VHH binders against p49116. Designs and how they scored, part 28

Target 1, 238 residues: p49116
Amino acid sequence: EGPLLSDTHVTFKLTMPSPMPEYLNVHYICESASRLLFLSMHWARSIPAFQALGQDCNTSLVRACWNELFTLGLAQCAQVMSLSTILAAIVNHLQNSIQEDKLSGDRIKQVMEHIWKLQEFCNSMAKLDIDGYEYAYLKAIVLFSPDHPGLTSTSQIEKFQEKAQMELQDYVQKTYSEDTYRLARILVRLPALRLMSSNITEELFFTGLIGNVSIDSIIPYILKMETAEYNGQITGAS

## First folded at step 1 (VHH)

Design ne6 (framework vhh_7n9e_1)
Fold by OpenDDE, second read of step 2:
Structure ne6 (fold): chain B 238 residues (1-238), chain A 120 residues (1-120)
Amino acid sequence: as target 1 above (238 residues)
Amino acid sequence: DVQLVESGGGLVQAGGSLRLSCAASGFTFSSYDMYWGRQAPGKGREWVSGISSGGSYTAYASSVKGRFTISRDNAKNTLYLQMNNLKPEDTALYYCAKDYGSEFYTPQYWGQGTQVTVSS
């Protein structure tokens, strides 16, 4: 059996919109987030094992885990994105909304808690100093999760996940041989992803760009998107 | 420097077969997934097939599934594409790529390509 991931899957380079505005606006945030989302989904798409599952299964997988993939992407690209600044801007916007009485108290609490969870997760990943290989494997583990409802080919998905886990284990053992518990420390972070609301993530990062269209509904489109179309979306030309 | 050299293209009648080869050099071939893409005149680049570094996993575009077979010989640093039951719609410049999707799903490190022309 060959490896699930190769060096081609380790590189995860996010290109930010240019130029950066003087102060972060909703459009910039949404565009940045969209780029990351597209990058994440097309990363998955570039994995032969992923494609081998078939289009329907692929779509279902991404629908189930896009928020987790996106969040891992945020953590991985936090520096390039200036994520802390983005989150601050979002909070500021939220504060303004609060002042305008546009949100219920309960909703405000939920959103703020989500932002907190997101920030803490990213900070925790930074503290662990997760490298590109580890991120790739973590994303694969998240992607090939068989425990989502409604999935087909769950046995095959499970096999891919196990393979990802094993490869991660091997990588960590070889690269961080002196850190006996590194694998465990890394894997224990994954449950935090499941606690994050995809709906709130969508609201925070994508509302300004996609309007009332759900990420769930556009996932099939993104997965089928041609390179030229992808570029068009990234540049905001369309 | 990464080099990819495609070969095996040509003119073939509909229903015919071709076998494309891609000779790779300048990188550890066995460590990378490899891909075939194609570009028809006036159309954008289209993903055709992918194979994992070890060859265990393969994928195909819906348009070629069941007709094309991707394979590799890591000892020879060579990627292959067996194309059977070719159709006029398969006419395109075929290229191999070291990466497909690392930068917004754009092919990277592709060769000059080999022309496949399928006549009616």
Scores: ipSAE 0.000, ipTM 0.243, lowest interface PAE 12.6, mean pLDDT 88
Fold by ESMFold2-Fast, scan of step 1:
Structure ne6 (fold): chain B 238 residues (1-238), chain A 120 residues (1-120)
Amino acid sequence: as target 1 above (238 residues)
Amino acid sequence: DVQLVESGGGLVQAGGSLRLSCAASGFTFSSYDMYWGRQAPGKGREWVSGISSGGSYTAYASSVKGRFTISRDNAKNTLYLQMNNLKPEDTALYYCAKDYGSEFYTPQYWGQGTQVTVSS
């Protein structure tokens, strides 16, 4: 059968828009986030096991887990994105909005709590020094989640998730043989991804997409995109 | 001191054209995405069009797509909206904005607006 993921699936290279603005620009945030989302979807569609499930199942899986994949991508690409700088600028903007009564206090609180959860997640992953192989398998575990409502082929999805978990275990035991509890520390981070609101993520990072379409609506289009069209999106060369 | 000043509105017959301008000052215009919004009598503000800082990307509300064209001149710190084939339902105060009009990114700087009235 062979492994679920190959070495090509470990490579995850985000190309940032340039130049980075001196001040935080919402368009820059959204363009950067869109490139990461496109990269994440292309990563998923390149997995043979994912392809084998068929188009309808692929669309349903990605619609259910895009926020988890995106958040893992933010953590993995935090340095390349200067994510801490972006989040600090967003926090500063929200504090100014509170002072001016521009947004409801309850809504600002929800968004601030979301940002704090995101910061905590990214900091925990950085503290654990998660490597590229570990990120690839964590993404595979969340992608092949059989427990989302409305899914078909759940037995096959569960089989692929279990295969991802086993291959991650084998990798960690071989590579970090001195750290008996590393796998447990990594896996207990995953439930936090499901506490992150996809609606707040969409508002923070994807407001101002051309046509203001929802992420749910564009997922089928991204998954059907030809390689040349996809490359234009991730490099900005369109 | 950020300032946005809209101009170019007026009364026009259905099927006619108008060109709106927004003169920006007090910030580095070439570094910001710019937007046009409008507010019809008795209604909330609605987004009309957006343009990226360098002018490479544009977006339009479905109601104006194919009729309106957004552009900018970074050397003159000026944003434009060319409005063709105007309809009575385009009657509104038109606003220039520096920041996104989203729930989260509520615009900090809006201009005072320029009135567009389209007669039937």
Scores: ipSAE 0.031, ipTM 0.349, lowest interface PAE 5.5, mean pLDDT 83

Design ne7 (framework vhh_7n9e_1)
Fold by ESMFold2-Fast, scan of step 1:
Structure ne7 (fold): chain B 238 residues (1-238), chain A 119 residues (1-119)
Amino acid sequence: as target 1 above (238 residues)
Amino acid sequence: DVQLVESGGGLVQAGGSLRLSCAASGFTFSSYDMYWGRQAPGKGREWVSGISSGGSYTAYASSVKGRFTISRDNAKNTLYLQMNNLKPEDTALYYCARSHLPYGFKDLWGQGTQVTVSS
């Protein structure tokens, strides 16, 4: 039996929109996020184990975990995106909005708390110096989560998740042989992904894009895209 | 096309009431926080009221709190502003706006509806 992931699944290259604006604006943020989302979906679609589960199961899995995959992608691509700068600009704008716009303080606080959780997650991953192989397997563990409500084929999903965990362990033990606790430090970061609201992520990164429809609604269409059309989205080809 | 169209403005005496409407089209109205703002001649834009996408959260400028009520009907893609006990100082062009980010960037504005309050 072959490995769950091949070397091709380690490559995760985000192409940023051009030109870079003089100041950050919502269209640039949303376009960058859209490219990352499409890259993440393309990555998932390329996994033979994922393909083997079938279209309906694939759609259900991605609907359940897209926010976790997207957040891992944000952490992995944080430097390329200048994510810390983007988040700081959003926080500054929200703080100014509190002063000028007396919309509910609880709602604004909730959004800012989400941003601070995201910053802490990305900082923890950076501090651990997570490599490309480790990110690929963490994304696979998240993707093949058998515990989401409404999933079918949960036994197959669980087997693929266990295979991802075993291959990650083998990789870490071989590559970081002197760091006996590295795997544990990496794995304890994953539960934080489920504390992040997919609704708030959607509002922060996808408002005004995706044809003004929800991410949940568009996922089946993204997964059905022809390869050329899909590649056009992730490379920024018009 | 994405657009916001305001209506319901007019001339009213101090102490009177008006109900403004904002009809949204070309986007998923239920996914966006919505705002009412106003601009008096020769003045900058002033925020008046806001409502969250699901209607659970509302906020008001101190100048209108207790007098104005913001609401929305997501099934009709319509935003409302009920204005009671109007004052001459409320005279302005009233416009609705869509937020790109929660309580952040306002990226779409209507043309506005004129409200004139006589003393």
Scores: ipSAE 0.014, ipTM 0.294, lowest interface PAE 7.3, mean pLDDT 83

Design ne8 (framework vhh_7n9e_1)
Fold by ESMFold2-Fast, scan of step 1:
Structure ne8 (fold): chain B 238 residues (1-238), chain A 120 residues (1-120)
Amino acid sequence: as target 1 above (238 residues)
Amino acid sequence: DVQLVESGGGLVQAGGSLRLSCAASGFTFSSYDMYWGRQAPGKGREWVSGISSGGSYTAYASSVKGRFTISRDNAKNTLYLQMNNLKPEDTALYYCAKGPTYFRLSHDPWGQGTQVTVSS
């Protein structure tokens, strides 16, 4: 059937809002994060295997894994986003909130632990020097996760995940032939993504969304419009 | 404790101008970004404008860009919003908030607000 991913799926270029402000604010952070989320959805939508699963399954998969895809995207685009600067600004805000008794200590502790886990994850990926092909396959492994509750097409999803794993193995063995244990070091990083709270990610990066719209509610609309646009292009209808 | 007191609202005709003020106390005003938001009757809160702690960066919602100007006076612990060419759709209760705002607005100190009503 050919490879799961083509060279076009390796390209993942985030365009940041211009100009970068002198001081970071919630609007800039939200716009940057939204662009990364949209880029991630466009990336997933472009995969033929993903399209073959059908609209309902596509929506269920992305709803289940958007936080994991987004976190991988943050790690991959950390330098382009100046993620360390964004996280430092958030930490400073949280420390000031503690001192002024504006947020509960328990809530701030949960958010700080999330930020520390995110920093550790991004740091581990940077130390491993994960390349574009590796990121593409890691995102595919996360996207085609058959073990999320409520999925009905699990056997086909599992086959696509296994194909992603096999193609990643072939790539790593060919490209990093001298590093026998590289694949294992990469794959053991993935379970940490599921320990990250999607609710805390939403509060940190998407607080500026208009109308208090949740990411969960946005996903079906974005995927539906992407599908309609794609069908319009292939049928010649506008 | 943090206190924000908005003032300067009122009734004005379409095409008119108003200048809103927000007097801040209970925190180091010059260390925080500040924001203006608004809420029309029966609608959710809308972010209007923001200004950096030192005043060098400003940002505006597309609906107000070119008509509103945010500014601050750190010596007076006061935030301002100059509103020109007001439209009926600008009718709302205007609030100031301490930034950066990364969490639900209900947990951040918004002031009591100042009512702006634009006729015609």
Scores: ipSAE 0.000, ipTM 0.180, lowest interface PAE 10.8, mean pLDDT 81

Design ne9 (framework vhh_7n9e_1)
Fold by ESMFold2-Fast, scan of step 1:
Structure ne9 (fold): chain B 238 residues (1-238), chain A 120 residues (1-120)
Amino acid sequence: as target 1 above (238 residues)
Amino acid sequence: DVQLVESGGGLVQAGGSLRLSCAASGFTFSSYDMYWGRQAPGKGREWVSGISSGGSYTAYASSVKGRFTISRDNAKNTLYLQMNNLKPEDTALYYCTRLSYGPWTKFDYWGQGTQVTVSS
């Protein structure tokens, strides 16, 4: 009966690897992305409503929406990460191909188009000046999506999504009372998250750290990690 | 535990043919663009041919275009190179590799190679 999210769920603090290298490299980019992914999964698993759904449902939800959560996290942490600089570095590396043929050109174009979509999404969110409360509720809305294939507890998931939507509406109406249509502008951004390929996101940000295992295969492990193991992943502490 | 194992090399006379195979394991083969490269004695690595993950697109170095054909069987996790009208200058160690697209686009795994020797 209490609120879906507490003040602790609004706090979303990404700790970047230190020191930043003079020149961006694959290890720094992938480690930064991994920290954001682990932070996003720990954020989700700390929600009492999420815990109440049970382990199997939790795993299915996160497997279905990790790319949406990660992309919202990239937008929220864009300044902390210097995301535009990271994306520019990736583009520069893609352009420095050893060979210029149709096979490499077509694949590079596909990846470049994904980067463009990601930049456009993050720019749209920045232009709307989305605050920490709004990000927390947007993440809750995508987490508690009842429409993913294979879900078995859809009625309870839908209830939590509706609660997230209601609490976001209450917050926006009270905090941005002069902007009657702010909520609509924010919510219309969400469908774009599902158009972004999770496979390309995984290739861009995670191949250097997770090797040849998929994010789908490691999600159950991350969700069951002890606090000490999790803290080691997000802070780089041994 | 990524492994690429080439086979099918050998000794052949100029004008002859060979078919090379690359057996892949330890990763989702169907998700990666695959390439054949070669290294002749005293020379650096040279790109020979490439094929997209689904097999729809192929590319060839100008030196082999029209003589070599790249193909793949995703059900068998195997990459092939059909080499026709071989020339002495095709003599090299032939190896397969996968291309990873990330913050650093790279060929991240290489096989040990299979030796092709073309006599004049």
Scores: ipSAE 0.013, ipTM 0.362, lowest interface PAE 7.5, mean pLDDT 84

Design oa0 (framework vhh_ozoralizumab_d1)
Fold by ESMFold2-Fast, scan of step 1:
Structure oa0 (fold): chain B 238 residues (1-238), chain A 123 residues (1-123)
Amino acid sequence: as target 1 above (238 residues)
Amino acid sequence: EVQLVESGGGLVQPGGSLRLSCAASGFTFSSYAMYWVRQAPGKGLEWVSEISGSGGSTKYPDSVKGRFTISRDNAKNTLYLQMNSLRPEDTAVYYCARDLYGSTRYLPEFDYRGQGTLVTVSS
């Protein structure tokens, strides 16, 4: 077979809602996050190996890893999104909530720790200067995780993950030939993604979803969307 | 039934001052952060001020910082906006708003329900 990913799978371009309001609100943050989530799922669906696993397996994989894919997307698109500005606005509201006793201190602490972990992850990726090819392969490694409960075709999923790792190694060896330990530095960052709660990510970025719809419940519908509908969600075009 | 009733708007010359009031009822006023938002004709909502439930914390955008002051009287269930050094660009319908979900949201959803109060800054 050919490579797991082609140049078309390396391209990952987020189009932000414009203009950014001076006062950040739940709607703008949710719209921005939704565009990134749609872009991430469209990216996954375009991979031939992913398509070959079948619809049921595809849904199960994305349900299990959407938070990890989304977080990698946040790191990759942090500058385009002005992610630091978004997180600062959330922190400001949390600090005001503490002063008014509006939320429990334990809950605020959990959310603040999540924001800290997210900032630390994004900063580490930026410091390593992770490129577009490296992000694409890291997303593929996360997507083709065979260790989630309830999965079928786990041996095939594992082989695709191994293929992603091999292609990443080949790319890094060729492109960063003088940096013998670069791959190891990159790969040790991945376990941090498992420390981030999908429930807290959903609360921070998707609170503006209408109808109390969970990310878990919309995944099957997003994966079935026509390409034009994906493009409409990404660009905000009607 | 939640009600927010704005008053105090009117016609004022550039450089003038106005004080807006909002009478709140139907909810525990002191438990909610309150906001002033405005809408110029044909344009979207713009946030202009924020105050915590106790009144201990306030926040303003750069466009009004140093000119506008938000305050509240929790004993009277009333929110205020003191507007100084008014500019033609401040012309808008002003609404008071609360957090839609109170303490359950990390960012506000503006719940505004009244007719607002029209502020016209013109000579």
Scores: ipSAE 0.012, ipTM 0.291, lowest interface PAE 8.9, mean pLDDT 84

Design oa1 (framework vhh_ozoralizumab_d1)
Fold by OpenDDE, second read of step 2:
Structure oa1 (fold): chain B 238 residues (1-238), chain A 125 residues (1-125)
Amino acid sequence: as target 1 above (238 residues)
Amino acid sequence: EVQLVESGGGLVQPGGSLRLSCAASGFTFSSYAMYWVRQAPGKGLEWVSEISGSGGSTKYPDSVKGRFTISRDNAKNTLYLQMNSLRPEDTAVYYCAKGSPLRDILAYLTSYDYRGQGTLVTVSS
């Protein structure tokens, strides 16, 4: 079998809504986040190995790891998104909500900690100067995680994950031959993703968009969307 | 590349009428909802009207309902806004905006991802 990923899977270009509003509002944040979510899921869908798992397994897999994929996407696209500004806007919004006594102290703490963890993760990835190939392989490793409950074809998923890991190892060895421990430094960041709550992520980035609809419920729909249609909408290419 | 070019703005007296046009290119026009939004001096963006891709459904805020009419010609890739009974408070830069893919998922939200440079509408005696 050929490689798990090709050069085509390395490209991960997020296009932001244009123009940027004078004030970052919930709409802009949700739109931006949604674009990233779509991009991430369509990226996964573009992997032949992912397609080979079948629709049901694919859906379950994405449901299990969408938050991690999304977070890696945030890290990768942090500059283009002006993520720090977005997060600041979210914090400001939360502060206003606090003033209105809409949230409990415990909930506020949880949300703020999540924002901190998210920012810290993105900063750590930036410090490591993770390149496009490394991000692609990390996403693949996260995507093909066999240890989520309720998955079918776990053996095959595991094989794909191993393949992703091997390819990453080969790439790092080849590209960063002088940095013997780079692979380890990169992989050790993955546990941080699982410490992040998908519910809080959903609340922060998608509340204004989804309302009572969960990301979990829309994942099958996103995976069925036409990529060409999405790309045309995002890039303006017809 | 997505392009939206507004035209038809100008000076009009209170009670007057204007018709705005928006020429669209760079995407399949009929596949997307379209919007008009406006920005008055010193104010934020305000949603003015929405029309579905097919043109079968339209929406308006209460501020313009009964006075403004959005329409589209998909064969010409053109969006229109007929503005009647104009008021001084309607003074703003009016923008044509392309609907976001999210519109299909979140029907209750006004969501767009591109807008034009705008055309100025001034309502003054």
Scores: ipSAE 0.013, ipTM 0.350, lowest interface PAE 8.2, mean pLDDT 87
Fold by ESMFold2-Fast, scan of step 1:
Structure oa1 (fold): chain B 238 residues (1-238), chain A 125 residues (1-125)
Amino acid sequence: as target 1 above (238 residues)
Amino acid sequence: EVQLVESGGGLVQPGGSLRLSCAASGFTFSSYAMYWVRQAPGKGLEWVSEISGSGGSTKYPDSVKGRFTISRDNAKNTLYLQMNSLRPEDTAVYYCAKGSPLRDILAYLTSYDYRGQGTLVTVSS
């Protein structure tokens, strides 16, 4: 009946841990990534259409797409997170590790390929100068993906995805009226999100998140979390 | 079950030497980079040495460079730290640590998959 997303869903503000360490470390990277993940899941759960699908469907959708939402969040928050600095340091160290035989060549190749895919995606979004409204609708399009295996209520999910696509089209056509092909350039970026391994994303950014617990395991708990409890997790306070 | 057991700590005078050992079990030792880290009384963890899975590459912070030597015996699943020219500020509990393969891509990572119970090194006259 109303629009899929309101102006409140455009606001996406990541608060970084402070202070930034002299040397990048797993604790800083993991805490930063965890804050972004919690922000992304809180964003999703705030959408009335998402709530209307029910808890079981919500859990299945987020389990299927958390890596895509997280990657869009990395692109959107790249400057705040100093993502280019983090990735450049990792790539430089990987190249040195090839010379020094610290990791197996196969493992190094997998991690480098993932980082290059991530860098390519973030750079393409930056070059397109994707705005906050466009990010909100792209997140909605990936969230309401009816094509993940094992989903129920796929007809309703598809309708919400189509609504997200229509509202994005309306926004782009009104805001960037002189750029006839902008929408097409934006939408062709989305398939790249499916090519990025959630397992490598988890290892790279979520090492140390709640000990040995996987992202898949925590999703139901984050989605059930009350606002006060959620805020406590973001700030590290209780 | 991953298990790391450190030994070789003790009391030594300034300028003295000690050799620490770490017996590893429960994983394919030669496939992982290994680390020595220490914690002085009332201080945080400090990285003191790193060695690649093959033993072909080693790294040290300036605080111990030239004084400490890390080595490994993959046939015996054992990690070593040879400490020379010891100083009072080297007084700490020394831990053997295992990292995940991904953690090896950042030499200054301070988090580890597993750390042993530690061995105390006291440098005092």
Scores: ipSAE 0.000, ipTM 0.151, lowest interface PAE 12.7, mean pLDDT 80

Design oa2 (framework vhh_ozoralizumab_d1)
Fold by ESMFold2-Fast, scan of step 1:
Structure oa2 (fold): chain B 238 residues (1-238), chain A 126 residues (1-126)
Amino acid sequence: as target 1 above (238 residues)
Amino acid sequence: EVQLVESGGGLVQPGGSLRLSCAASGFTFSSYAMYWVRQAPGKGLEWVSEISGSGGSTKYPDSVKGRFTISRDNAKNTLYLQMNSLRPEDTAVYYCARGPSLQELINWFKTGFDYRGQGTLVTVSS
């Protein structure tokens, strides 16, 4: 069998809304985050191994790991997004909000702690100078996580995760041959992704999203609709 | 087919008031958050106000807080912006905007700001 990822899976290009507004707003932040989320889901759907697991397994995997994929995407695209500027604006808004409602103070503290964890994660990835190939394999390791509850094809998912780990190891050993401990430094960053709440990510980045709908509830709908739309195009129906 | 049609813009003196309206059609109005955004001459887009689908939650930047009030009439599919104590720096084209739909999210390759309305010009001048 061939490699888990091809060169097409290394390409990860985020197109930002243009121009950037003079003052950051909820709509711009949500639009930018939505583009990144859907770029991440499109990336996952394009992997042949992912497609081979079937629709139900695909939906379960993406629902379980979207926050980890999104956070890796934030780190990878931090410069093009001006992420530090966005996070600083959110922090300023939250600090002002603390004075309005004391019950919200505890929640705001949780959100600010989440922002600190996110900043530390992005800073650590930047310091390690993670390249496009490394990001692609880290996303694959996260995507093919066999340890989420309710998964159907756990042995096959584990096999794909191990394949991602082996291909990452081969890449790092060949590309960064002088840095014996690079792989270990990269891999120890991954557990931090599971400590970050998907609920808080939604509150920070998707406040402008439709009504009361969560990202978790949207994922099955999006995957289902995109498959139907794609089939309509290839059969010539519209 | 989503349509947003703004009206109510015009020339007003500093300290004056204007009420903008946005007539929405082609979607379930009450299911979407709605926004007012503006673009002043030679500047980028600036968020002015946000309202939840039910109308129960509103949000404003400091630049207009206390002066502008967003509201909606879901029975009439209409969004409003009441602008009081207008200043010369409020001069801009004002756009009515709908929050992203599931269809818009699916089309992640879309570029730029997706405003459904053509805008209405507000000029604050003595």
Scores: ipSAE 0.000, ipTM 0.139, lowest interface PAE 14.2, mean pLDDT 79
Fold by OpenDDE, second read of step 2:
Structure oa2 (fold): chain B 238 residues (1-238), chain A 126 residues (1-126)
Amino acid sequence: as target 1 above (238 residues)
Amino acid sequence: EVQLVESGGGLVQPGGSLRLSCAASGFTFSSYAMYWVRQAPGKGLEWVSEISGSGGSTKYPDSVKGRFTISRDNAKNTLYLQMNSLRPEDTAVYYCARGPSLQELINWFKTGFDYRGQGTLVTVSS
């Protein structure tokens, strides 16, 4: 079999909503986050191995790892997104909520800690100067995680993850031959993703959801969305 | 306004066949992927079929693969679902659903609206 990822999977370009508002509002944040989420899931769809798992498994897999994929996407697109500014806006919004006594002290702490973890993770990735290939492989490793409950085809998922790991290893060895421990430094960042709550991520970036809307519920729609439609809207063609 | 109207449901014996139709209006039909979803009593929504805008690509969950066939006639703005070898577990309300655009998905977060019809009941029973 050929490689798990190709050069086409390295490209990960997020287009932000335009124009940028004078002040970041919940709608802008939500739209930006949605675009990243869509991009991340569409990226996953573009992987032949992912497609080979079948629709049911794909949905379950993405449901299990969307937060990690999203977070990696945040890190990768932090500059384009002005993530620091977005997070600051979120914090400001939270502050207003705090003043209105809408949140418990414990919840405030949890949310603030999550924001901190997100920021630290993104900063750590920036310090490591992770390149597009490394991000692609890291996302693949996260995507093809067999250790989530309820997954089918776990053996195949594991094989794909191993393949992603091996390809990453080969790439790092080839590209960063003088940095013997780069692979290890990169991989040890992955556990940080598992410490992040998907629920809190959802609340932070997708605040304003009406009712019981969840990322889990919309994932099938995102995965089934036409890529051409997405691209068209991003480029302004439609 | 997006309109989807399903038809073709009914009572059928196990092993029987039905053909569902969905009449679409209010949008450029060929520009959107279309789907059939179903909801059995006491269960959540389940995707049962997908077809690309052009009709060149179709997908099915394992639960219906080999038994169901989705098709579309873009000239008639109509979606079809041929259901063969029906089983009691196929009993559900079947909905025609449109794939949302990016902006519609964003709006979905806000409104929770999914673009599906009122559904047609399929009952598989002896």
Scores: ipSAE 0.022, ipTM 0.452, lowest interface PAE 4.1, mean pLDDT 87

